# VHH binders against Band 4.1-like protein 4 (epb41l4a): the designs that were tried, part 4

Target 1, 289 residues: Band 4.1-like protein 4 (epb41l4a), of Danio rerio (Zebrafish) (Brachydanio rerio) (o57457r11to299)
Amino acid sequence: FYCEVLLLDESKLILTTQQQGIKKSTRGSVVLDYVFSHVNLAETEYFGVRYCDRSHQTFWLDPSKTLAEHKDLIATGPPYTLYFGVKFYAEDPGKLKEEITRYQFFLQVKQDVLQGRLPCAFNISAQLAALAIQSELGDYDPYKHTAGYVSEYRFVPDQKEDLEDSIEQIHKTLLGQVPAEAENNYLAIAKTLEMYGVDLHPVFGEKQAEYFLGLTPVGVVVYKNKTQVGKYFWPRITKVYFKETQFELRVLGRDCNETSFFFDAASKTACKNLWKCCVEHHTFFRMPE

## First folded at step 1 (VHH)

Design a6 (framework vhh_8pnl_2)
Fold by ESMFold2-Fast, scan of step 1:
Structure a6 (fold): chain B 289 residues (1-289), chain A 121 residues (1-121)
Amino acid sequence: as target 1 above (289 residues)
Amino acid sequence: QGQLVESGGGLVQPGGSLRLSCADAGFTFSDYAMAWYRQAPGKERELVARIYSGGSTNYADFVKGRFTISRDNAKSTLYLQMNSLKPEDTAMYYCARVSGTYETEGGYDYWGQGTRVTVSA
């Protein structure tokens, strides 16, 4: 068995049968333990590893199941590619206990901005990128950071020269800010953005209308054309169920009566994945400890 | 005794204007989509306008360009500005809180008592 775990710092952790004893019969929890040990992470409950099938649908590795039971993963290799990342986003990552946990959140959120999962306005993008540059390069130094130095880095999907100029100007103002401070300031800004920590799943509503269901720390948010059109808090969600391609969300109203909402996923596999992610988010954000 | 209280209805001549208000108690007003429905005598209730928590709006074809739905989250109040009123607009008007999808009527968890609008010469 040969798998490559892509880490948030862009390095790879290689796990093999020869070195770690990883086999198709190995449980997901064993793979996760190797990753957590490698990155020196103690607050592990926020994190997981993902994999992609041939259609680019992403799935979280199930700690309780064997690698062989992840049929879509087995179909893609060997070699098998896994992606380490934040599975459950803390509402305030600045309150996480350990610096290493906050650092991993910083790397994840930076990737979210780069890949367009966390959209932000021009001025916010420039400020976030300048903080990331400060964390990576330290204080601006005109002898080391010559014209165009920002262009070596990517922070947003469509990065243009005007953004790079703004990043440089802001970087010059951040003198004396140490890496951990810049990273904490990055997270303090990013956590206020609407799409921060939102796990989006495409679905269809009534009459084939297109929506996204967003799984968040507070509940399920319904989006249409990038606009929030509904919100259901985790404590009010009494049932999450699926059958075939139909997903059911049951919510307790203020009158203490239950209302069921139905959505259709593009496939049975996508529907089961949405249900699983929703149950896991509900469990995580409703746990007392 | 619902959590929604409508007001602003009355008798108006064709071409006139009215502004309906709906007060909703509670912290969660900003988290819900809100809608105005109407029901004419002997007819089924029909959607007039909807406004989502994010501010986007949807209107029935028969009121487009004449009615404007808006909300004030700080006051937990929903509004319907009705201009160029026609006799066909005569109905009982209800506000509703929506917990469901865009087109799902079964998603409504509360209805108000209604406010009557009569358009006649």
Scores: ipSAE 0.000, ipTM 0.110, lowest interface PAE 16.6, mean pLDDT 83

Design a7 (framework vhh_ozoralizumab_d1)
Fold by ESMFold2-Fast, scan of step 1:
Structure a7 (fold): chain B 289 residues (1-289), chain A 120 residues (1-120)
Amino acid sequence: as target 1 above (289 residues)
Amino acid sequence: EVQLVESGGGLVQPGGSLRLSCAASGFTFSDYAMYWVRQAPGKGLEWVSEISGSGDSTKYPDSVKGRFTISRDNAKNTLYLQMNSLRPEDTAVYYCARSEGTYEVGFDYRGQGTLVTVSS
């Protein structure tokens, strides 16, 4: 068994039968333990590893199942590619106990912005990127950071020169911020953004209308054309059910009456994955800290 | 098409044992938690046991805990229920069931059932 785990700092952790004894019969929890140990992470409950099937649909590695039971993963290799990341986003990552946990959240959120999962207005993108530059390069120094130095870095999917100029101007104002401080300030801004920590699943409503269901720290949010059109808090969700491609949420209204909301996923596999992610989020975010 | 076929039911004396089997087809067996449920004459469905897709996690109600053991053979697509120390109140039709996905326990598919009669 030859497994490559892509880490948030863009390094790779290689796990093999020869070196770690990883086999198809190995449980997902063993793989996760190697990753957590390697990145020196104690607050592990927020994190997991993902894999993609041949249709580029993403799934979380189940700690209770063997690698062989992840048939979509087995079909892709060897080598098998896993992606380390944040599975459950803390509403306020600044309150996480350990600096290493906050650092991993910083790397994840930075990737989310880069890959377009966390959209940012121009001015917010510039501020976030400048904080990332401050964390990486330290204080602005005109002798080291010559014209065009920001162009060596990528922070958004469609990075233009006007954004790079703005980043440079903001970086000049951040004198004296140490890396951990810049990273904490990055997370303090990012946590306020609409799509922060939102796990999006495409679905169809009535008359084949396109929606996204967002699994969030507070509940399930329904989006249509990038606009929030519904929000169901975790404590009010009484049942999550799926059958074939149909997904059902039962929600207790303010009048204490139950209402069922139905959505269709593109496939049975997508529907089961949505259901599993929804159950896991419901469990995680209803647990008291 | 999902198919579940139960077998192994019959007439037994109180204190006796039976092993039920369920042959599954039409889906990836190891991806699903599986259940045994029962229905006594004139009564509703009662949950009896649950097993995870890997077979590592099992759950039982207090009424059968310590007497019944659920197991599975994923290579053979077969679910089992070992029933020991049977009591007259265990008399019911036993169904193999799977849930395609529920947060609260529910059953999307169920077999035809196998009758277990416990009598002196």
Scores: ipSAE 0.000, ipTM 0.147, lowest interface PAE 12.5, mean pLDDT 86

Design a8 (framework vhh_8h63_2)
Fold by ESMFold2-Fast, scan of step 1:
Structure a8 (fold): chain B 289 residues (1-289), chain A 120 residues (1-120)
Amino acid sequence: as target 1 above (289 residues)
Amino acid sequence: ELQLVESGGGLVQAGGSLTVSCAASGFTFSDYAMGWSRQAPGKERELVAGISSGGSTYYADTVKGRFTISRDNAKNTLYLQMNSLKPEDTAMYYCAADSGTYTVPEYDYWGQGTQVTVSG
């Protein structure tokens, strides 16, 4: 077995039968333990590793199942590629106990912004990127940071010169922030954005209308044409069920009656994955802090 | 603006009874669905009972037959009568108001809670 785990700092952790004894019979929890140990992470409950099937759908590695039981993963390799990341986003990552945990959240959220999963307006993008540069390079220094230094870095999917100019101007104002402070300030801004910590799943409603279901720290949010059209808080969701491609949410309304909402996923595999992610979020975000 | 204040918690022996109350202000109480949730240390928050503006009630399986939720719209007060208390009922009990205009609440408002401890 030859496995490459891509970490949030863009480095790789290589896990093999020869070096770690990893086999198809190895449980996901063993792989996760190697990753957590390597990144020096104690607050592990927020994190997991993902893999992609041949259709580019992503799945979380199940700690209780063997690698062989992840049939979609086995079909892709060897080598097998896993992606380390935040599975459950803390509503206030600044309150996480360990600096290393906050650092991993910072790296994940920075990646979310870069890859367009966390959209932000021009001014917010510039502020976030300047804080990331402050963390990486320290205080602005005209003798070290020559004209155009920001262009060596990528912070958003379609980065243009006007954003880079704004980033440089903001970086000049951040004098005295040490890396951990800049990272904490980054998370303090990012946590307020609408799509922060939102796990989006495409679904269909009535008459094949396209929606996205967002699994969030507070509940399930329904989006249509990038607009929030529904929100169901975790404590009010009494049942999460699926059959074939149909996904069901049962919600306790203000009239104290249960109402079922139905959505169709594109495939049976996508539907089961949505159900599993939803059950896991429901369990995680109903636990005491 | 909307304010919920719980009271009536305390220490009770197993098999005993206790009533907790919630005083509501800052909104038209009779128009809102109300509920009680509880949280024990190391456990997730559980919706225990709910009551609609029209008086329909909901109970979690863990408390059905033992707890009774009621409301007094004239006094803007929500009640939870707890009978046949068990040690596993030990928790902080929270009052909640559902201010949504649809069948699914837009947001939930929570009070500060009142502690119920059942000894055995």
Scores: ipSAE 0.000, ipTM 0.279, lowest interface PAE 13.7, mean pLDDT 86

Design a9 (framework vhh_5c3l_4)
Fold by ESMFold2-Fast, scan of step 1:
Structure a9 (fold): chain B 289 residues (1-289), chain A 121 residues (1-121)
Amino acid sequence: as target 1 above (289 residues)
Amino acid sequence: QVQLQESGGGLVQPGGSLRLSCAASGFTFDDYAMSWVRQAPGKGLEVVSDISDSGGSTTYADSVKGRFTISRDNAKNTLYLQMNSLKPEDTAVYYCTTEQGTYYTAGMDVRGPGTQVTVSS
């Protein structure tokens, strides 16, 4: 068994039968333990590893199941590619106990911005990127950071020269911010963005209308054409169920009556994955009794 | 819709054995992980064993490890718990449960009605 875990700092952790004893019978929890140990992470509950099937649908590695039971993963390799990442986004990552946890959140959110999962307006993008540069390079230094130094870094999908110029100007104003401070400031801005920590699942409503269900720290958000059209807090969700390709979300209204919402996923596998992610988010973000 | 029916409980002497069964219907049994959970008198629920959808992975509570064996027959939509070397501390109502259909409305859930196991000296 040959497994490559892509880490958030863009390095790889190689796990093999010969070196770690990883086999098809190995549980997902063993793989996760190797990753957590390697990145020196104690606050592990926020994190997981993903894999993609042949149709590019993403799944979280189940810690309780063997690697062989992840049939979609087994179909893609060897080698098997896993992606380390934040599974549950803290509403306020600045309150996380350890600097290494906040650092991993910083790397994840930076990747989210780069890959377009966390859209940002121009001015916010420039500010976030400048903080990332400050974390990576330290204080602006005209002898080390010559014209065009920002162009060597990518922070957004469609990075253009005007954004790079803005990043450079902001970087010059950040003198004295140590890396951990710049990273905390990055997270303080990013956590306020609409799509921060939103796990999006494509679904269809009535008459095959396209929607996304967003699983968030506070509840389920329904999007149509990137516009929020519904929001249901976790404590109000009384049933999360699926059958075949149909997903049911049942919500208790303020009048104490229940309303059921039905959505169709593209496949049975996608529907079960949506349901599983929804149950896991509800469990993780459920308020104490 | 979803139905789980436990059986096989009863009165047994310490050191004895019982085999519990859970008949499942109303859902695609082989797509879901299954668990045995128990509730002793005056205590909360304890998960004693889990089994993956294929049966390829099993987990046991430390209190039952080495004595209990969980298994499933997907062709029969049936979950089993083989209980050996029973102790008075194993006295409880045993419930079959699944990972499907959590967060049910007003008293509805995916646990079966339970089967009573009494280990009496």
Scores: ipSAE 0.000, ipTM 0.258, lowest interface PAE 10.7, mean pLDDT 86

Design b1 (framework vhh_sonelokimab_d1)
Fold by ESMFold2-Fast, scan of step 1:
Structure b1 (fold): chain B 289 residues (1-289), chain A 122 residues (1-122)
Amino acid sequence: as target 1 above (289 residues)
Amino acid sequence: DVQLVESGGGLVQPGGSLRLSCAASGRTFSDYAVGWFRQAPGKEREFIGAISWSGGSTYYAVSEKGRFTISRDNSKNTLYLQMNSLRPEDTAVYYCAADSYLFDEPSEYDYWGQGTLVTVSS
């Protein structure tokens, strides 16, 4: 068995049968333990590793199941590529106990912005990128940071010169912020954005209308045409169920009566994955401290 | 499902070279990791090396130490084993194998060819 775990700092952790004893019979929890140990992470409950099937559908490695039981992972063929990341986003990552945990959240959120999963208005994008530059390069220095230095870095999917100019102007104002401070300030801004910590799943409603279900720290949010059209808090969700491609969400209304909402996923595999992610979010965000 | 057929075996002098081929069925070949094994008379099958589905990664048994090179051509559904500096102890039936689970764990390949005999002697 040959696994490549892509870490949030863009390095790779190689796990093999020869070096770690990883086999198809090895449970996901063993792989996760190697990753957590390598990263020096104690607050592990927020994190996991993902894999992608040939249809680009993403799945979380199940700690309780063997690698062989992850059929979609096995179908991708060796080497097996895994992606380390934040599975459950803390509502306020600044309250996480250890600096290393906050650093991993910083790397994850920075990746989310870069890859378009966390959309930002121009001014917010410039401020976030300047804080990331401050963390990486330290204080602006005209002798070291010559014209065009920001262009060597990527922070958003379609980075243009006007954004880079704004980033440079803001970077010049951040004098004296040490890396950990800049990273904490980054998270303090990012946590306020609508799509922060939102796990999106495409679904269909009535007459095959397209929606996205967003699994969030507070509940399930329903989006249509990039607009929020429904929100159901975790404490009010009494049941999540699926059958074939149909997903059912049962919600307790203010009148204390249950209402069922139905959505269709594109495939049975996508529907089961949505259900599993929903159950896991419901459990995590309703657990006591 | 995949079918495998080895070819290229034969008699070769010590110090010589030989290239084995393994032909696979249909469009499924690029979905599998594939490897080479050998079995000398009266011994268990021994792992030689394996190559990932894309050809981007190779893994060799430590004992082969750069004498053997594995490659694949997915456009031709073919796996190759280039063997250099052959020794009498390399005499064995050589098998190609395919698996959807394994890359470097040699014990559990699912699909096997019929084998091709390689004899190294003068």
Scores: ipSAE 0.000, ipTM 0.117, lowest interface PAE 20.0, mean pLDDT 85

Design b10 (framework vhh_ozoralizumab_d1)
Fold by ESMFold2-Fast, scan of step 1:
Structure b10 (fold): chain B 289 residues (1-289), chain A 121 residues (1-121)
Amino acid sequence: as target 1 above (289 residues)
Amino acid sequence: EVQLVESGGGLVQPGGSLRLSCAASGFTFDDYAMYWVRQAPGKGLEWVSEISWSGGSTKYPDSVKGRFTISRDNAKNTLYLQMNSLRPEDTAVYYCAKDTGYFLSEGMDVRGQGTLVTVSS
């Protein structure tokens, strides 16, 4: 067995039968323990490792199941590629107890912005990128940071020169911020963004209309064309079911009547994954009844 | 292979109480809504109670509302039905059922062998 775990700092952790004794019969929890130990994490409950099938659908490694039981993972290798990341986003990451936990959240959120999962307006993008530059390079230095230094870094999917100019101007104003301070300020801004920590799943409604279901700390949000169409808090959700490709969300209205919403996922595998992620989010963010 | 094993039935006098249990295996228990259904002598299956996958929502028909309480222990893969103020019309074989992810009235995936509840003097 040969697997590579891609970490949030872009390094790799290599786990093999020869070095670590991992086999097809090894449980996911053992792999997770190696990763957590390697990155020095104590607050592990927010994190997991995921993998992609051949259709680029992502799945979280189940700590209670063996590697062999992850059939979609076994089909992709060898070698097997795993991705370390934040599974459940803290609503206020600044309140996380350990600096290393906040640092891992910073790396994850920075990746989310870069890959377009966390969209932000021009001015917010510039502010976030300047804080990331401050964390990486320290104070602006005209002898080291000559014209065009920002272009060596990428912060958004379609980075233009006007954004880079704005980043440089903001970086010049951040004199004296130490890395941990810049990282905390980054998370303080990012946590306020609409799509922060939202786990999006593509689905179809009536007449094949395209929607996304967003799983969040407070409930399920329904999006159509990037516009919020519905928002259902976990205490109002009375039932979450699936069968084949059909996903059912049952919600208690203010009139005390239940309304069922039906969505179709692209495949049975995608539908089961949506349902499993929904169950896991509710369990993690459970509110007192 | 989904397995459901009901227990706890017996003979009780009107006004008495019984607690039924259902031991589940072969599936991830906390991922599915669960049901209790019953079949009185010579009649069809009747829905008795529903509990959501998390235990956060329960439903009852008017015939048992206020007398029966459904609960689950996801750590033990066990479903319960606490039956109070039992009446002769509650006499039936009680079955545990797993939801298939469809509509409530047609959504039962598996029935176990059942447990007999007799309410008589």
Scores: ipSAE 0.000, ipTM 0.149, lowest interface PAE 16.7, mean pLDDT 85

Design b2 (framework vhh_sonelokimab_d1)
Fold by ESMFold2-Fast, scan of step 1:
Structure b2 (fold): chain B 289 residues (1-289), chain A 122 residues (1-122)
Amino acid sequence: as target 1 above (289 residues)
Amino acid sequence: DVQLVESGGGLVQPGGSLRLSCAASGFTFSSYWVGWFRQAPGKEREFIGAISGSGDSTYYAVSEKGRFTISRDNSKNTLYLQMNSLRPEDTAVYYCAAEPGYWLDSSEYDYWGQGTLVTVSS
């Protein structure tokens, strides 16, 4: 067995039968323990490793199941590629207890912005990127950071020269911020963005209308045409059920009348994954710390 | 004419326990989510917990640390907060609130009580 765990700092952790004794019969929890130990992470509950099947559907490694039981993962390798990341986003990552936990959140959110999962308006993108540069390079120095130095870095999917100019100007104003301060300021801005910590699942409603269900720290958000059309707190969600490709979400309103929302996933596998992620979010965000 | 009236506050020693009550009137109590908030001097109002109309679902703030239990008695139109292992930092005015919007842990509740003071001190 040969797996590569891609870490948020872009390094790889190689786990093999030869070195760690990893086999198809190994539980997901064993793999997770190696990853958490390697990154020196104690506040592990926010994190997991995920994998992609051949249809590009993403799944979280289940700690209680064997690697062999992850059929879609086994179909992709060897080698098997896993991606370390934040599974449950803290509403206020600045309040996380350990600096290493906040650092991993910073790396995750930076990746979310880069890959377009966390969309940002121009001015916010420039502020976030400047803070990331401050964390990486320290104080602006005209002798080290010559014209075009920002172009060596990528922060957004379609990075243009006008954004890079704005990043440079903001970087010049951040004198004296140590890396941990810049990272905390990055998270303080990012946590206020609408798509922060949103786990999006594509679904269909009536007449094959396209929606996304967003699993968030506070509840389920329903999006249509990039517009929020529903917002339901975890405690008011009274039922989460699926059958075949149909997903049911039952929500209690202010008048205490229940309303059922039905959505269709693209496949049985996608539907079961949506249901599992929804149950896991509900459990996590109701658990006392 | 919705009214919420808190009671049960007082002075307690660190490590002690206290049970707060909130008497509700003017609305169909069993049909609404109701919750507890607190506000310490010089600080913003903090969410503690909320309970569904039936009493079957509860939601607690992460910062509460498992020491508080919310419950309700719909036959008496009363909401309760059981507080155990009290600490000096729990000193605050405790508020009962009813009819949240879509965010249970926001301060966006339509109805509020007057508050009851809890002081944890030796």
Scores: ipSAE 0.014, ipTM 0.179, lowest interface PAE 8.5, mean pLDDT 87

Design b3 (framework vhh_8pnl_2)
Fold by ESMFold2-Fast, scan of step 1:
Structure b3 (fold): chain B 289 residues (1-289), chain A 120 residues (1-120)
Amino acid sequence: as target 1 above (289 residues)
Amino acid sequence: QGQLVESGGGLVQPGGSLRLSCADAGFTFSDYAMAWYRQAPGKERELVARIYSGGSTNYADFVKGRFTISRDNAKSTLYLQMNSLKPEDTAMYYCAATDWDEYLFGYDYWGQGTRVTVSA
């Protein structure tokens, strides 16, 4: 059994039968424990490892199931590629107890911006990138950071020269911020963005109308044509169910009557994954009462 | 930086056909999900058809059975075959791209558009 776990710092953790004793019968929790130990995480509840099937759909490794029970993962290897990341985003990552936890959130959110999962306006993109540069390179130094130094780094999907110029100007103003401070300031800005911590799932409504269901720290957000068309807080969601490709979301309205919303996923596998992610988010973000 | 360039628009009579093309000038084309959108005068931009990197497709109900979206990764080109055209199909047609494994808050790369006019 040969696993490659891609970490958020772009390094790779290799897990094998010969070195770690992992087999198809090994539970996901054992793999997760190796990863958490390797990155020195104690606040592990926010994190997981993902894998992709051949259709590029992503799934979270289930701690309670064996590797063999992850049939879509087994079909892709060997070698098997796993991706370490944040599964549940803290609403205020600055309040996370340990610096290493905040650092992993910083790396994840930076990746989210780079890959377009967390869109941000030009001025916010420039501020975030400048803080990332400050964390990586330290204080601006005209003798070390010659014209064009920012172009070595990628922060957004379509990075242009005008953004790079803005990043450099902002970097010059950040003198004295140590890496942990720059990372905390990055997270303080990023947590305010609309798509921060949103787990998006494509679904279809009536007449194959395309929607996205966003699983968030506060509830389920329904998007259509880039517009939020529904927002249902976790305490108002009374049931989530699926059957075949149909996903059902049952919500208690302001009138105290339940309304059922039905969506179709592209496949039975996608539908089950949406349901599982929704149940897990509801469990994680629901206040104990 | 990647650029999308649409072509193939023009004036056709009702019932006619057109094939739109969208060429990629700098992306790793095969890694992106692609789509065709349209915007008629005085109306909001709307999704016509979408194709994922793996070949799966989605169509708006108003074009089902008439339009076909396809891609040629070797040529870095997206196509929209439009048959049985109606005056209501008159619009500026845009191609769009996003990461194949990531759904953005919409598409992040857009072309300049190609005009389709369906009129006698």
Scores: ipSAE 0.000, ipTM 0.112, lowest interface PAE 17.2, mean pLDDT 85

Design b4 (framework vhh_ozoralizumab_d1)
Fold by ESMFold2-Fast, scan of step 1:
Structure b4 (fold): chain B 289 residues (1-289), chain A 121 residues (1-121)
Amino acid sequence: as target 1 above (289 residues)
Amino acid sequence: EVQLVESGGGLVQPGGSLRLSCAASGFTFSDYWMYWVRQAPGKGLEWVSEISGSGGSTKYPDSVKGRFTISRDNAKNTLYLQMNSLRPEDTAVYYCARDLGEYFYSGFDYRGQGTLVTVSS
């Protein structure tokens, strides 16, 4: 068994039968334990390892199931590619206990911005990127950071020269911020963005109208054409359930009457994954109760 | 000590009707969604109907929609399934089942011993 775990710092952790004794019968929890140990992470509850099937649908590795039970994973390899990441986003990452946990959140959120999962207005993008540069390179130094140094780095999709100029200008103002401080300031800004920590699932409504269901710490948010059109808080959701490709969200109104909302996922597998992510998200944000 | 006791099953001809009952005890009946599920000979469990604790919400698969009606009497702790226009393929043991009681999950934790419904000439 040969698996490559891509870490948030873009390094790889190689896990094999020869070196770690990893087999198809190995449970997901063993793989996760190797990753957590390698990263030196104690606050592990926020994190997981995901994989992609041949249709590019992503799934979280189940700690209680064997690798062989992850049929979609087994179909893609060997080698098997896994991705370490934040599974549940803390509403306030500044309250995370350990600096290493905040650092991993910083790396994840930086990746989210780069890959377009966390959209930012120009001014916010420039500020975030400048804080990332400060964390990576330290204080601006005209003898070390020669003209065009920002162009070596990528922070957003479709990065343009005017953004790079703005990043350089802001970096010059950040003198004295140590890496951990710059990373904490990055997270303090990012946590306020609408799409921060939102787990998006594409679905269809009536007449094949396209929507996304966003799983968040406070509830389920319904998006249409990148606009929020519904928000249902966890305490008002009485049931979530699925049959084949149909997902049902049942919500209790202020008048104490239940209303059902129906959505269709693209496949039975995607629908089951949406339901499972929804259940796990609700459970996580109700701990320690 | 959760108890679910089904009754009302029997032999009926195609096109006939039956009303199943389930007597519930050992829990606050009105707090739980309830299900009817069935198992045909040699097959797995199949979901037949569900009803919210208040009775305000009901759901059916296409195979029984328009023919079966689920209802409940919370004062009497009783669940019902009215079955009309019965077909040979409706032949099964019918079970009353209690929802898990977790507001985010859909599923059941307890079911009764079942009542046999045979649709044959």
Scores: ipSAE 0.000, ipTM 0.167, lowest interface PAE 13.1, mean pLDDT 86

